# VHH binders against q86b00r158to499, part 40

Target 1, 342 residues: q86b00r158to499
Amino acid sequence: PRNSLQRAIDRLKNKFGISLKGSFEEEFYLIKKGDNNNSSVASLLNSIEKLDHGTFANYHSLDCYGDILEKITNALEEQGLPIEQLLSESGSGQFEITIDYTDIMEACDRHIIVRQTINSIASYNGYIATFIPKPFDGLVGSGCHAHLSLWDTNDSNLTPDANGECGLSLVNQFFIGGLLKHSKSLTALFNTTPNSYKRLKPFYWSGCNVSWGLDNKESFIRIPSSPFSATDGCSNFEIKTIDHTSNPYLAMAGIIHAGFDGIENSIAPPPPTSLFDQSVLNNQLIPSNFEDAIQSLKENHYLCENIGNDISNAFIHVKLAENKILKELSDDDQILKLLELF
Short names: E, the ipSAE of ESMFold2; O, the ipSAE of OpenDDE; V2, 0.75 times the mean of E and O plus 0.25 times the DockQ between their complexes.

## First folded at step 22 (VHH; framework vhh_rezetamig_d1)

Design yc1 (at its last fold request DockQ between E and O 0.81; V2 from the best seeds 0.80)
Fold by ESMFold2, fold request of step 23:
Structure yc1 (fold): chain B 342 residues (1-342), chain A 128 residues (1-128)
Amino acid sequence: as target 1 above (342 residues)
Amino acid sequence: QLQLQESGPGLVKPSETLSLTCTVSGGSISSSRYYWGWIRQPPGKGLEWIGHIYHSGNTYYNPSLENRVTISVDTSKNQFSLKLSSVTAADTAVYYCARPRTYYYDSSGYYILGFDVRGQGTLVTVSS
């Protein structure tokens, strides 16, 4: 899969003189290990709830986890992975770490290292770190949102245009047009388990609308604004649906080939949408289950051929078999099984 | 700063090929940021989009003209060109080269919403 991404990177650069840069927002839960080794989903939830009995939930959550979070951040910094942002969710044991953006191949390599570091530090300090997309029905899901931008061969950011729609250059709008055209197929690469689709629901800010817009958290493509967007344009765009079940190399290869199609064929995206515009109620959605997503990918000969037909066929067959096995389990047993992986 | 200038014959015979060149000054046609396009204005009518090209050579044409249009790019000369074959009197117009800024794709087809820079235009008359 890493070779598939390299071929995608080379294709974009050789034909158009464009390189992709990005970073991932890594969302995860920290769960204190109990003396019963957390053998059920109920015991995992109980471990979170015991730790979250403070009057001031935001303050209590950071105070209770301060030591483990410090060890995680120190380990990441010692590996040369500068933390851009650390956030916590009130009362939930959920955290988000974002590393500075870089060339997309290195960003994918960093993504793997960040996850491994968090897991290792958590384990040695008596915690379980989990990246499962929806481990707890009553709590917020975990994704790994990708922030992306296009750059030329002189290392100049091609994404912003202050006078363009949503602050974006025309070439980036066509890239997004390609992403939206292929969004249903890309979902199979981004969200590869039945559990993934428990997170991908309207009004969960998961980005399941096949649309784009400035600061629109319900759109597949969100354009983040900044205080300088009016003068400088918007520097990046965000794909919100990606989760940790994804192979980042395949996900990014798919993104590059989809965007390549948009630039090559001048595919304009639809009009942008806002979060609370009534047009959001009528927007097209990504597939609601893996079988529909993978069927879209099967039928997408363009993506499959460019990623590599042997790689795509193997991915499809393996993931369908894995999903069939997981779907025979109860929801709780699926979580316990996935906990070994994510 | 950025300037676009059309050049080519102002008179073309019916059934022959209209050929124009746009020279770009104060910017680079090989930039990965921009597309480059042709528009025209027939007498008494509004602007009509003809097509556009990216520096790599990929094109997108107005469907009503696509079988007669060729747009090409020469990055070494910082130029792009229009050829319109089999012309008739209906092709008489002021022709402009332009740089599109934003783009809207709708269910009825493709059109350019607006340009940030265009040339001064050149009148091409199709006449015996």
Scores: ipSAE 0.693, ipTM 0.880, lowest interface PAE 1.4, mean pLDDT 86
Fold by OpenDDE, fold request of step 23:
Structure yc1 (fold): chain B 342 residues (1-342), chain A 128 residues (1-128)
Amino acid sequence: as target 1 above (342 residues)
Amino acid sequence: QLQLQESGPGLVKPSETLSLTCTVSGGSISSSRYYWGWIRQPPGKGLEWIGHIYHSGNTYYNPSLENRVTISVDTSKNQFSLKLSSVTAADTAVYYCARPRTYYYDSSGYYILGFDVRGQGTLVTVSS
């Protein structure tokens, strides 16, 4: 998988003189282990400190988890991972950590290290860290949001243009056009378990709509605005649908090839959408289940060929088999199984 | 400062090929940031996007003109060119080379919304 990404990187650079940089927002839950060795999903849920869900950045949550978060932060920094942001997301033991953006290969490497480190530190200190997309039906899901940007050979960010649509350069608009074109297939790479699609629901800010737009959390591609967007443009674009079940190398390889198609063929995206445009919000959605997503990928000869037919086929077969097993389990058993993996 | 300048014949006979060149100064057409395009304005009509090219040589043409248009790039000369074959009186227009900045997409294709820089334009008349 890592070699597939390298090939994608080389392809983009050699043809267009463009490189991809990025960072992942790692969302996860921390659950303090109780005295009772009861490892049921219900017991885990009960162990989550229920704080007011109305405050996304509840200082109480940070205070309650201050010691463990400090240990996590120290461990990451000791490994040379520069933390850009650490915050409480839902106030229910859910947190988000972001490492500074870097070359896309390194970003993927960091993603692996971050998850392993958090899991290790949590376990050592009597906590369970889980990166499951939807661990509990009544609680907010966890994603692995990717913030991406295009760069030239002079290490200049190509993404921003204050005079471009949504503050983006034309070349980045075409890149996004390619992503939207391949969005159904990419979903198979981004979301690889049945549980993933419990998180991916319309009107839950999960990016299920095949669209793009400024600060539109319902869009497959969100363009984060900043106070400087009016003068400097927007520095990056965000994919919200990615979760931790994805292989980051294959996911990014898919993104690069999809975007490559956009640039190569000047695929203009449709007009950007806003949260207030109801006419677009219910129009075209990403696949609502893994079977539909993987079918889209199977039929996408362009992506499969460029990612590599052998690795694509292997991925498809393995994930189909895994999903079959997971679907045979009860909801609770599925979560317990996923807890072993993520 | 980026400047674009059109050059070529101002008179073309029907059925012949219109040929124009755009010379870019104050910037490199080899930049990965920008595309380079051609637009025209027939008398009494609005602007029409003809097509554009990337430094890699990849092109996109207006579907209405796709079969007759060829755009090429010469990075060594910092130029790009337009050829429009089988011209008729309908092709009489002021032709501009431009650097597009944004597009919008509709069911028939995408169109230029705006550009920051374009040439002064050159009138090309199709007449026998």
Scores: ipSAE 0.891, ipTM 0.958, lowest interface PAE 0.5, mean pLDDT 92
ESMFold2, look of step 22: ipSAE 0.000; ipTM 0.162
ESMFold2 (binder alone), look of step 22: mean pLDDT 80; pTM 0.812
OpenDDE, look of step 22: ipSAE 0.873; ipTM 0.949
ESMFold2, fold request of step 23: ipSAE 0.665, 0.502; ipTM 0.873, 0.814
ESMFold2 (binder alone), fold request of step 23: mean pLDDT 80, 79, 80; pTM 0.812, 0.807, 0.809
OpenDDE, fold request of step 23: ipSAE 0.887, 0.886; ipTM 0.957, 0.955

Design yc2 (at its last look DockQ between E and O 0.88; V2 from the best seeds 0.00; counts 0 for: pae E 2.2 > 2, unsure alone 64.0 < 65)
Fold by ESMFold2, look of step 22:
Structure yc2 (fold): chain B 342 residues (1-342), chain A 128 residues (1-128)
Amino acid sequence: as target 1 above (342 residues)
Amino acid sequence: QLQLQESGPGLVKPSETLSLTCTVSGGSISSSRYYWGWIRQPPGKGLEWIGHIYHSGNTYYNPSLENRVTISVDTSKNQFSLKLSSVTAADTAVYYCARPRTYYYDSSGYYTLGFDIRGQGTLVTVSS
């Protein structure tokens, strides 16, 4: 898969003189280990140090977990992974760490290291860190949102244009057009377990809508604004649906080839949407289950050929088999099984 | 300062090929940021998008014209060109080269381009 990403990177650079940079928002839960194995989802939920503060992004949660979070951030810094942001996500015991953006191959490598570091530090300090997309039905899910930007060979950011739609350059708008064209197929690469689709629901801010827009948390592609957006344009765009079940190299290879199609064929995205204009948001959704997503990928000869037919066929075969096994389990047993993996 | 300058014949006979060149100065046509395009304004009508090209050579044309249109780049001369074949009097217009910035959908469902910079325009008259 890593060599598939390298070929995608080379293809984009060689044809268009464009490189992709990015970073992941790493969302995860910290669960205290019990004296016995936590053998049920209910016992896992009871092991979370839940706090009733009644707000989202609560800094009190950071105070209660301050020691473990400091150890995690120190370990990441020691590995040369500068922390861009640390937040408490809206769920109790859920956190988000973002590392500075970089060239997309390195960003994928860093994504793996970040997850390994969080798991190791948590385990050594009496915690379980879990990246399961929807471990608890009553709490928010965990994703690994990708923030991406396009750069030229002179290391200039091509993404912003203050006078472009949503503050984006035309080339980036066409890249997004390609992403939206392929969004249903890309979902198979981004969300590879039945549990993934418990997170991907309308009105969960998961990005299920095949749309894009400024600060639109329901869109597949969100364009983050900043204080400088009116003057400088928007510096990056965000894909919200990606979760930790994905192989980051395959996910990014798919993204690059989809965006390449958009640039090469001048594929304009539909008009952008806002959270307040629901009329456009009800037209198309990404697949609501893995079987439909994987069927879309199987039929997408462009993506499969560019990623590599052998790689794509192996991915499809393995993930269908894994999903069949997981679907035989109860929802709780799926969580316990996935806890061994994520 | 970036400037676009159209050049080519102002009179073309029916059934011939209209041929225009746009010379870019004060910027590079090889930039990965920009597409380069042609628009026209027929007498008494609004602007009509013809098509655009990226520095790598890939093109996108207005579907109503695509059978007759060729847009090309010459990065060594910092130029791009338009050829419109089999012209009729309906092709009489002021032709502009331009640098598109974004797009707008119309009521028919296809998009047109928004431009930030364009040339002064050159009138091309199709007449015998």
Scores: ipSAE 0.565, ipTM 0.835, lowest interface PAE 2.2, mean pLDDT 86
Fold by OpenDDE, look of step 22:
Structure yc2 (fold): chain B 342 residues (1-342), chain A 128 residues (1-128)
Amino acid sequence: as target 1 above (342 residues)
Amino acid sequence: QLQLQESGPGLVKPSETLSLTCTVSGGSISSSRYYWGWIRQPPGKGLEWIGHIYHSGNTYYNPSLENRVTISVDTSKNQFSLKLSSVTAADTAVYYCARPRTYYYDSSGYYTLGFDIRGQGTLVTVSS
């Protein structure tokens, strides 16, 4: 998988002189282990401290978990990972950590290290960390949003253009056009379990709509605005649908090849959507289940060929088999199984 | 300050090839940020996008003209060119080189590139 991404990186650079940089927002839950040996899903849910769900970045939540979060932070910093932010998310006991953006290969490496480190530190300190997309039906899901930008060989950010649509340069608009064209197939790479699709629901800010736009959290691609967007343009775009069940290398390889297609063929994205424009939200959605997503990928010869036919075929077969097994389990057993993996 | 200037013959005979060159000054066409394109305006009609080129040589042509259009780039001269073959009276227009910055969809559902800068334009008349 890592070699596949390298090929994608080289392809983009060699043809267009463009490189991709990025970072992941790592969302996860921390669950304090109780004194009882009951490891049921219900028991885990009950162990989550119920905090005010209305407070994004609540200091109180951070205080309750201050010791474990400090240990996590220290462990990451000791490994040389530059932490951009650590904040409380919408769910009780839910947190988000972001590492500074870097070359896309390194960003993927960091993604793996961050998850492993958090899991390790949690385990040693009497907690369970979970990166499952939807660990509990009544709680907000967890993703790993990817913030991406295009760069030239002079290490200049190509993404922003104050005179471009949504503050983006034309080349980045075409890149996004390619992403949207391949959005259904990409979903199979981004979301690889049945549980993933419990998180991916319309009007849940999960990016289910095949669209793009400024600050539109329902869109597959969100363009974060800033106070400087009017003068400098927007510095990055965000893929909202990715969760931790994805192989980051294959996911990014897919993104690069899809974007490559956009640039190569000047694929303009559809008109951008606003958060307040609900008319488009019901027209085109990403697949609502893994079977539909994986079928789209199977039929996408362009992506499969460029990612690599052998690795694509292997991925498809393995994930189909895994999903079949997971679907035979009860909801609780699925979660317990996923807890072993994520 | 970036400037674009069209050059080429103002008269072309039917069935011949229209050839224009755009000279860019005040900036490099080798930038990975920008595209370079051609547009035209026939008398009494709106602007029509012909095509554009990236510094890598990658091109996009309007489907209506794709079989007759060739756009090329010369980074050493900081120029890009347009060739339109098999011209007819319908190809009479003011031709502009331009730097596209964004796109919009027209009423027919096709996207057209918007530009922030263009040349002064040059009239090309197709006549016997």
Scores: ipSAE 0.838, ipTM 0.937, lowest interface PAE 0.6, mean pLDDT 92
ESMFold2 (binder alone), look of step 22: mean pLDDT 79; pTM 0.796

Design yc3 (at its last look DockQ between E and O 0.80; V2 from the best seeds 0.00; counts 0 for: pae E 14.0 > 2, unsure alone 64.6 < 65)
Fold by OpenDDE, look of step 22:
Structure yc3 (fold): chain B 342 residues (1-342), chain A 128 residues (1-128)
Amino acid sequence: as target 1 above (342 residues)
Amino acid sequence: QLQLQESGPGLVKPSETLSLTCTVSGGSISSSRYYWGWIRQPPGKGLEWIGHIYHSGNTYYNPSLENRVTISVDTSKNQFSLKLSSVTAADTAVYYCARPRTYYYDSSGYYTLGFDPRGQGTLVTVSS
């Protein structure tokens, strides 16, 4: 998988003189282990400290988990990972950590290290960390939103243009056009379990709409605005649908090849959507289940060939088999199984 | 400051090929940031997008003109060119080389929303 991404990186650079940089927002839950050896889903849910929901960066939440979060932070920093921010998220016991953006290969490497480190530190300190997309019914899901930007060989950010739509340069608009064109297939790479699609629901800020737009959290691609967007343009775009079940290398390889297609063929995206614009919500959604997503990928010869036919075929077969097994399990057993993996 | 300047004959006979060159100064056409394109404005009509080229040589043409249009780039001269074959009176227009900034999609195809910068324009008249 890592080699596939390298090929994608080289392809983009050699043809267009463009490189991709990025970072992941790592969302996860921390669950304090109780004295009871009961590992049922209900028990785990009950072990989550109930905090006031609805506010991001809740200081109380951070305080309650201060010791474990500090240990996590220290462990990451000791490994040379530059932490941009650590925030409490909407769910009780839910947190988000973001590492500074870097070259896309390194960003993927960091993604893996971050998850492993958090899991390790949690385990040693009497906690369970989970990166499952939808670990509990009724609680907010967890993703790994990818913030991406295009760069030239002179290490200049190509993404922003104050005179471009949504503050983006034309080349980045075409890149996004390619992503949207391949959005259904990409979903198979981004979301690889049945549980993933419990998170991917309309009006859940999960990016289910095949669209893009300024500050539109329902769009597959969100363009974050800033106070400087009017003068400098927007510095990055965000893919909202990715979760931790994805192989980051294959996911990014897919993104690069899809974007490559956009640039190569000047695929303009459709008109951008505004926040809460429901006009697009009913017409173009990403797949609602893995079977539909993986079928789209199977039929996408462009992506499969460029990613690599062998690795694509292997991915498709393995994930189909895994999904079949997971679907035979009860909801609770699915979660327990996923807890072993994520 | 980036500047674009059109050059070429102002008169072309019917059925011949219109040929224009755009000279870019104040920046390199090899930049990965920019596209380079051509637009025209017939008398009494609005601006019409002709096509654009990327530094890699990739082109995109207006479907209505695709069979007659060729855009090329010369990185050594920092120029890009337009050829429009089989011209008729309908091709009489002021032609601009331009840097397209934004595309949008509608039912009729892709259109450029903005240009910055563009040349001063050159009138090309098709007449016998």
Scores: ipSAE 0.842, ipTM 0.938, lowest interface PAE 0.6, mean pLDDT 92
Fold by ESMFold2, look of step 22:
Structure yc3 (fold): chain B 342 residues (1-342), chain A 128 residues (1-128)
Amino acid sequence: as target 1 above (342 residues)
Amino acid sequence: QLQLQESGPGLVKPSETLSLTCTVSGGSISSSRYYWGWIRQPPGKGLEWIGHIYHSGNTYYNPSLENRVTISVDTSKNQFSLKLSSVTAADTAVYYCARPRTYYYDSSGYYTLGFDPRGQGTLVTVSS
């Protein structure tokens, strides 16, 4: 898979003089281990709620999470992984860590290290860190959103154009056109378990709409604005659907080949949409389950051939077998099984 | 900052090939950021997209003209060119070289590009 990504990187660079940079937003829950080793989904959820509830002094609640978060951030920085941002969802036990962007191969390597570090530090300190896409029905899901940008051989950012649609250069718009054309197939690479599709619902800000737009949290591709977007353009774009069940090398290889198709064939994206365009949001969705996503990938000979037919066939066979096993479990048992993996 | 200038004959005989060259200054035609294109405006009509090209040589043409049009690049001279074969009086127009800047597709599934910067334009008259 890492070799497949390298071939995709080389293909984009050799044909167009373009390289991809990016980073991942790593979302996860911290669950404090209980007396009984947190043996059910209900006990896991209660461990989060107990930690967030009812302190006499609110700063004691922050200090409990503050200590573990400080240990995580220190461990990441000692490994040379500069943290750009750390966020928390109030009252939820969910956190987000973002590492500074870099060349896409290194970004994928960093993604794996960040996950390993969070898991190790949490475990040593009496916590369970989980990256399951939707571990708790009543709480927000966890993704690993990718922020991406296109660069030339002189290390100049090709993504912005202040006079372009959504502040993007024409070449980046064609890249996005390719991503949207292939979005249903890419979903099989991004979201590889039945649980993934519990997160991918309209109005959850998961990005399940086959669309793009400025600051549109419901779109497959979101264009983040900044105070300088009107004068300088938008410096990057975001794919919101990716979750931690994906192999990052395979996901990014798919992204590059889809974007390559867009540039090579001048594939036009549809007009951008806003967050409140309900007619578009309700009618244009990615697949709602893994079987439909993987079928789209099987039929996408362009992606399969460019990723590598043997790699694509192996991925399809392994993930179908894994999904069959998971679907035989109850929803709760599936989550307990996934907890050992993610 | 980026400037484009058309050059070529202003008079072309029917059935011949119209040939124009666009010289790019203030920037590189090899930029991966941009495509380079040709548009024209016949007398009393709106702008018509002819086609565009990426510096690698990949071309995209208006379907109504694709059997007669060739666009090419010369990266060493920072130029790109238009050839339109078998011209008739209907090909009389002001021809502009330009870069596409914006993107939109309409209900027919085809897209319309805005062009900025564009050259000053050169009138090409097809007449004996």
Scores: ipSAE 0.000, ipTM 0.289, lowest interface PAE 14.0, mean pLDDT 82
ESMFold2 (binder alone), look of step 22: mean pLDDT 78; pTM 0.793

Design yc4 (at its last look DockQ between E and O 0.83; V2 from the best seeds 0.00; counts 0 for: pae O 2.4 > 2)
Fold by OpenDDE, look of step 22:
Structure yc4 (fold): chain B 342 residues (1-342), chain A 128 residues (1-128)
Amino acid sequence: as target 1 above (342 residues)
Amino acid sequence: QLQLQESGPGLVKPSETLSLTCTVSGGSISSSRYYWGWIRQPPGKGLEWIGHIYHSGNTYYNPSLENRVTISVDTSKNQFSLKLSSVTAADTAVYYCARPRTYYYDTSGYYTLGFDVRGQGTLVTVSS
């Protein structure tokens, strides 16, 4: 998988002189292990401290988990990972950590290290960290949003253009056009379990709509605005649908090849959507289940060939088999199984 | 300040090839940020996008003209060129070189490119 991404990186650079940089927002839950040896999903849910759900980045949440979060932070920093931010998310006991953006290969490496480190520190200190997309019914899901940008060989950011649509350069618009064209197939790479699709629901800010737009959290691609967007343009775009069940290397390889297609063929995205334009939100959605997504990928010869036919075929077969097993399990058993993996 | 200037003959005979060059000043065409393109406006008609080129040589042509259009780039001269073969009276227009910056869909469902800078334009008349 890592070699596949390297090939994608080389392809983009050699043809267009463009490189991809990025970072992942790592969302996860921390659950304090109780004295009870009961490892049921219900028991785990009950162990989550009920915090006020209305407080994004609530200092209180950070205080309750201050010791464990400090240990996590220290462990990451000791490994040379530059932490951009650590904040409380919408769910009780839910947190988000972001590492500074870097070359896309390194970003993927960091993604793996971050997850492993958090899991290790949590376990050692009597907690369970979970990166499951939808670990509990009724609680907010967890993703790993990818913030991406295009760069030239002179290490200049190509993404922003104050005079471009949504503050983006034309080359980045075409890149996004490619992503949207391949959005259904990419979903199979981004979301690889039935549980993933419990998180991916319309109007849940999960990016289910095949669209893009400024600050539109319902769009597959969100363009984060800033106070400087009017003068400097927007510095990056965000893919909202990716979760931790993905192989980051294959996911990014897919992104690069899809974007490559957009640039190569000047594929304009559809008109951007506003958060308040509800009429567009119901027109085109990403697949609502893994079977549809994986079928789209199977039929996408362009992506499969460029990612690599052998690795694509292997991925498809393995994930189909895994999903079949997972679907035979009860909801609780699925979660317990996923807790072993993520 | 970026400036674009068209150059080439103003008169072309039917069936011949229209050839224009755009000279870019105040910026490099080798930037990976931008495309460089050609548009035209026939008398009494709206603007038509002909095509554009990336510094790598990658091109996009309007499907209506694709079989007759060739756009090329010369990074050493900071120029890009247009060739339109087999011209007819219908190809009479003011031709502009331009730097596209954005896209928008027209009422027919097709996208066109917007631009922030273009040349002054040059009239090319197809006549025997």
Scores: ipSAE 0.251, ipTM 0.702, lowest interface PAE 2.4, mean pLDDT 89
Fold by ESMFold2, look of step 22:
Structure yc4 (fold): chain B 342 residues (1-342), chain A 128 residues (1-128)
Amino acid sequence: as target 1 above (342 residues)
Amino acid sequence: QLQLQESGPGLVKPSETLSLTCTVSGGSISSSRYYWGWIRQPPGKGLEWIGHIYHSGNTYYNPSLENRVTISVDTSKNQFSLKLSSVTAADTAVYYCARPRTYYYDTSGYYTLGFDVRGQGTLVTVSS
């Protein structure tokens, strides 16, 4: 998978002189272990509700989350992983950590280390950290949104153009066109469990619309604005649907090959959409379940061949088998099984 | 700073090939940020997109012209070119080379490019 990503990186660079940089927004829940082990969903939910009586969490506070978040933050920075942002949703037990962007291979490697570090620190301090996309029906899901940008061989950011649509250069618009063309197939690489699709619902800000736009949290591709966007353009774009069930190397390989198709074939995206105006062409959704997503990937010979036919076939077979096992479990047993995996 | 200059014959006989070159100065045609394109304006009509090319050589053409058009790039000369074969009087137009920045869809479901930087234009007349 890592070699598949390297081939994708090389392909984009050699043909077009373009490299991809990015970072992940790592969303997760912290669950404190109780008197009994956390062996049921009701037990896990009660643990979160107990912690919900605590105060604001931040890395400098003494509340019930402050100590564990400080340990996590310190461990990441000691490993040379410069934290860009740490956020909490007050009262929910969910947190988000973002590491500074870098070249995409290193960003994927960092993604693995961040998850390992959070899991290890949580475990040694009496917590369970979970990256499950939708562990609780009544609570916000967890993703790992990717922020991406295109760069040239002189290390100049190619993504912004203040005169371009949504503040993006034309080459980045075509890259996005390719991403949207392949979005249904990419969903199989991004969201690989039945649980993933409990998060991917319209109006959940999960990015289910096959669309793009400035600050549009319902779009597959969101273009974050800044105070400088009007003069400098927008420096990056965001894929919101990716969750922690994905293999980041395969997900990014798919992204690069899809974007390559867009650049090579000048595939224009549909007109951008806004959160408050959905009256646009191509207003469709990504697949609502894994079986439909994986079927789209199986039929996408372009992506499968470029990722590697052996690798993509193995991925498809393994994930279909895993999904079959998961779907035979009760909802509670699915969550417990996913805790072993993510 | 960036300047685009069209060059080529102003008169072409019917059924022959129209050939134009655009010389880019004040910028590099090999930039990964930009595409390079040709547009034309027939007498009394609006601008018509012909096609564009990326520095790597990949092209995209207006479907109405694609069987007759070739756009090529020469990064060593900082130039790109247009060849339009089998011309008729309908191909008489002012031809512009340009650097596109945006796109929009037409009513047929194809898209066209919007240009914010272009050359001065050169009139090409198709006449015997």
Scores: ipSAE 0.605, ipTM 0.856, lowest interface PAE 2.0, mean pLDDT 86
ESMFold2 (binder alone), look of step 22: mean pLDDT 79; pTM 0.801

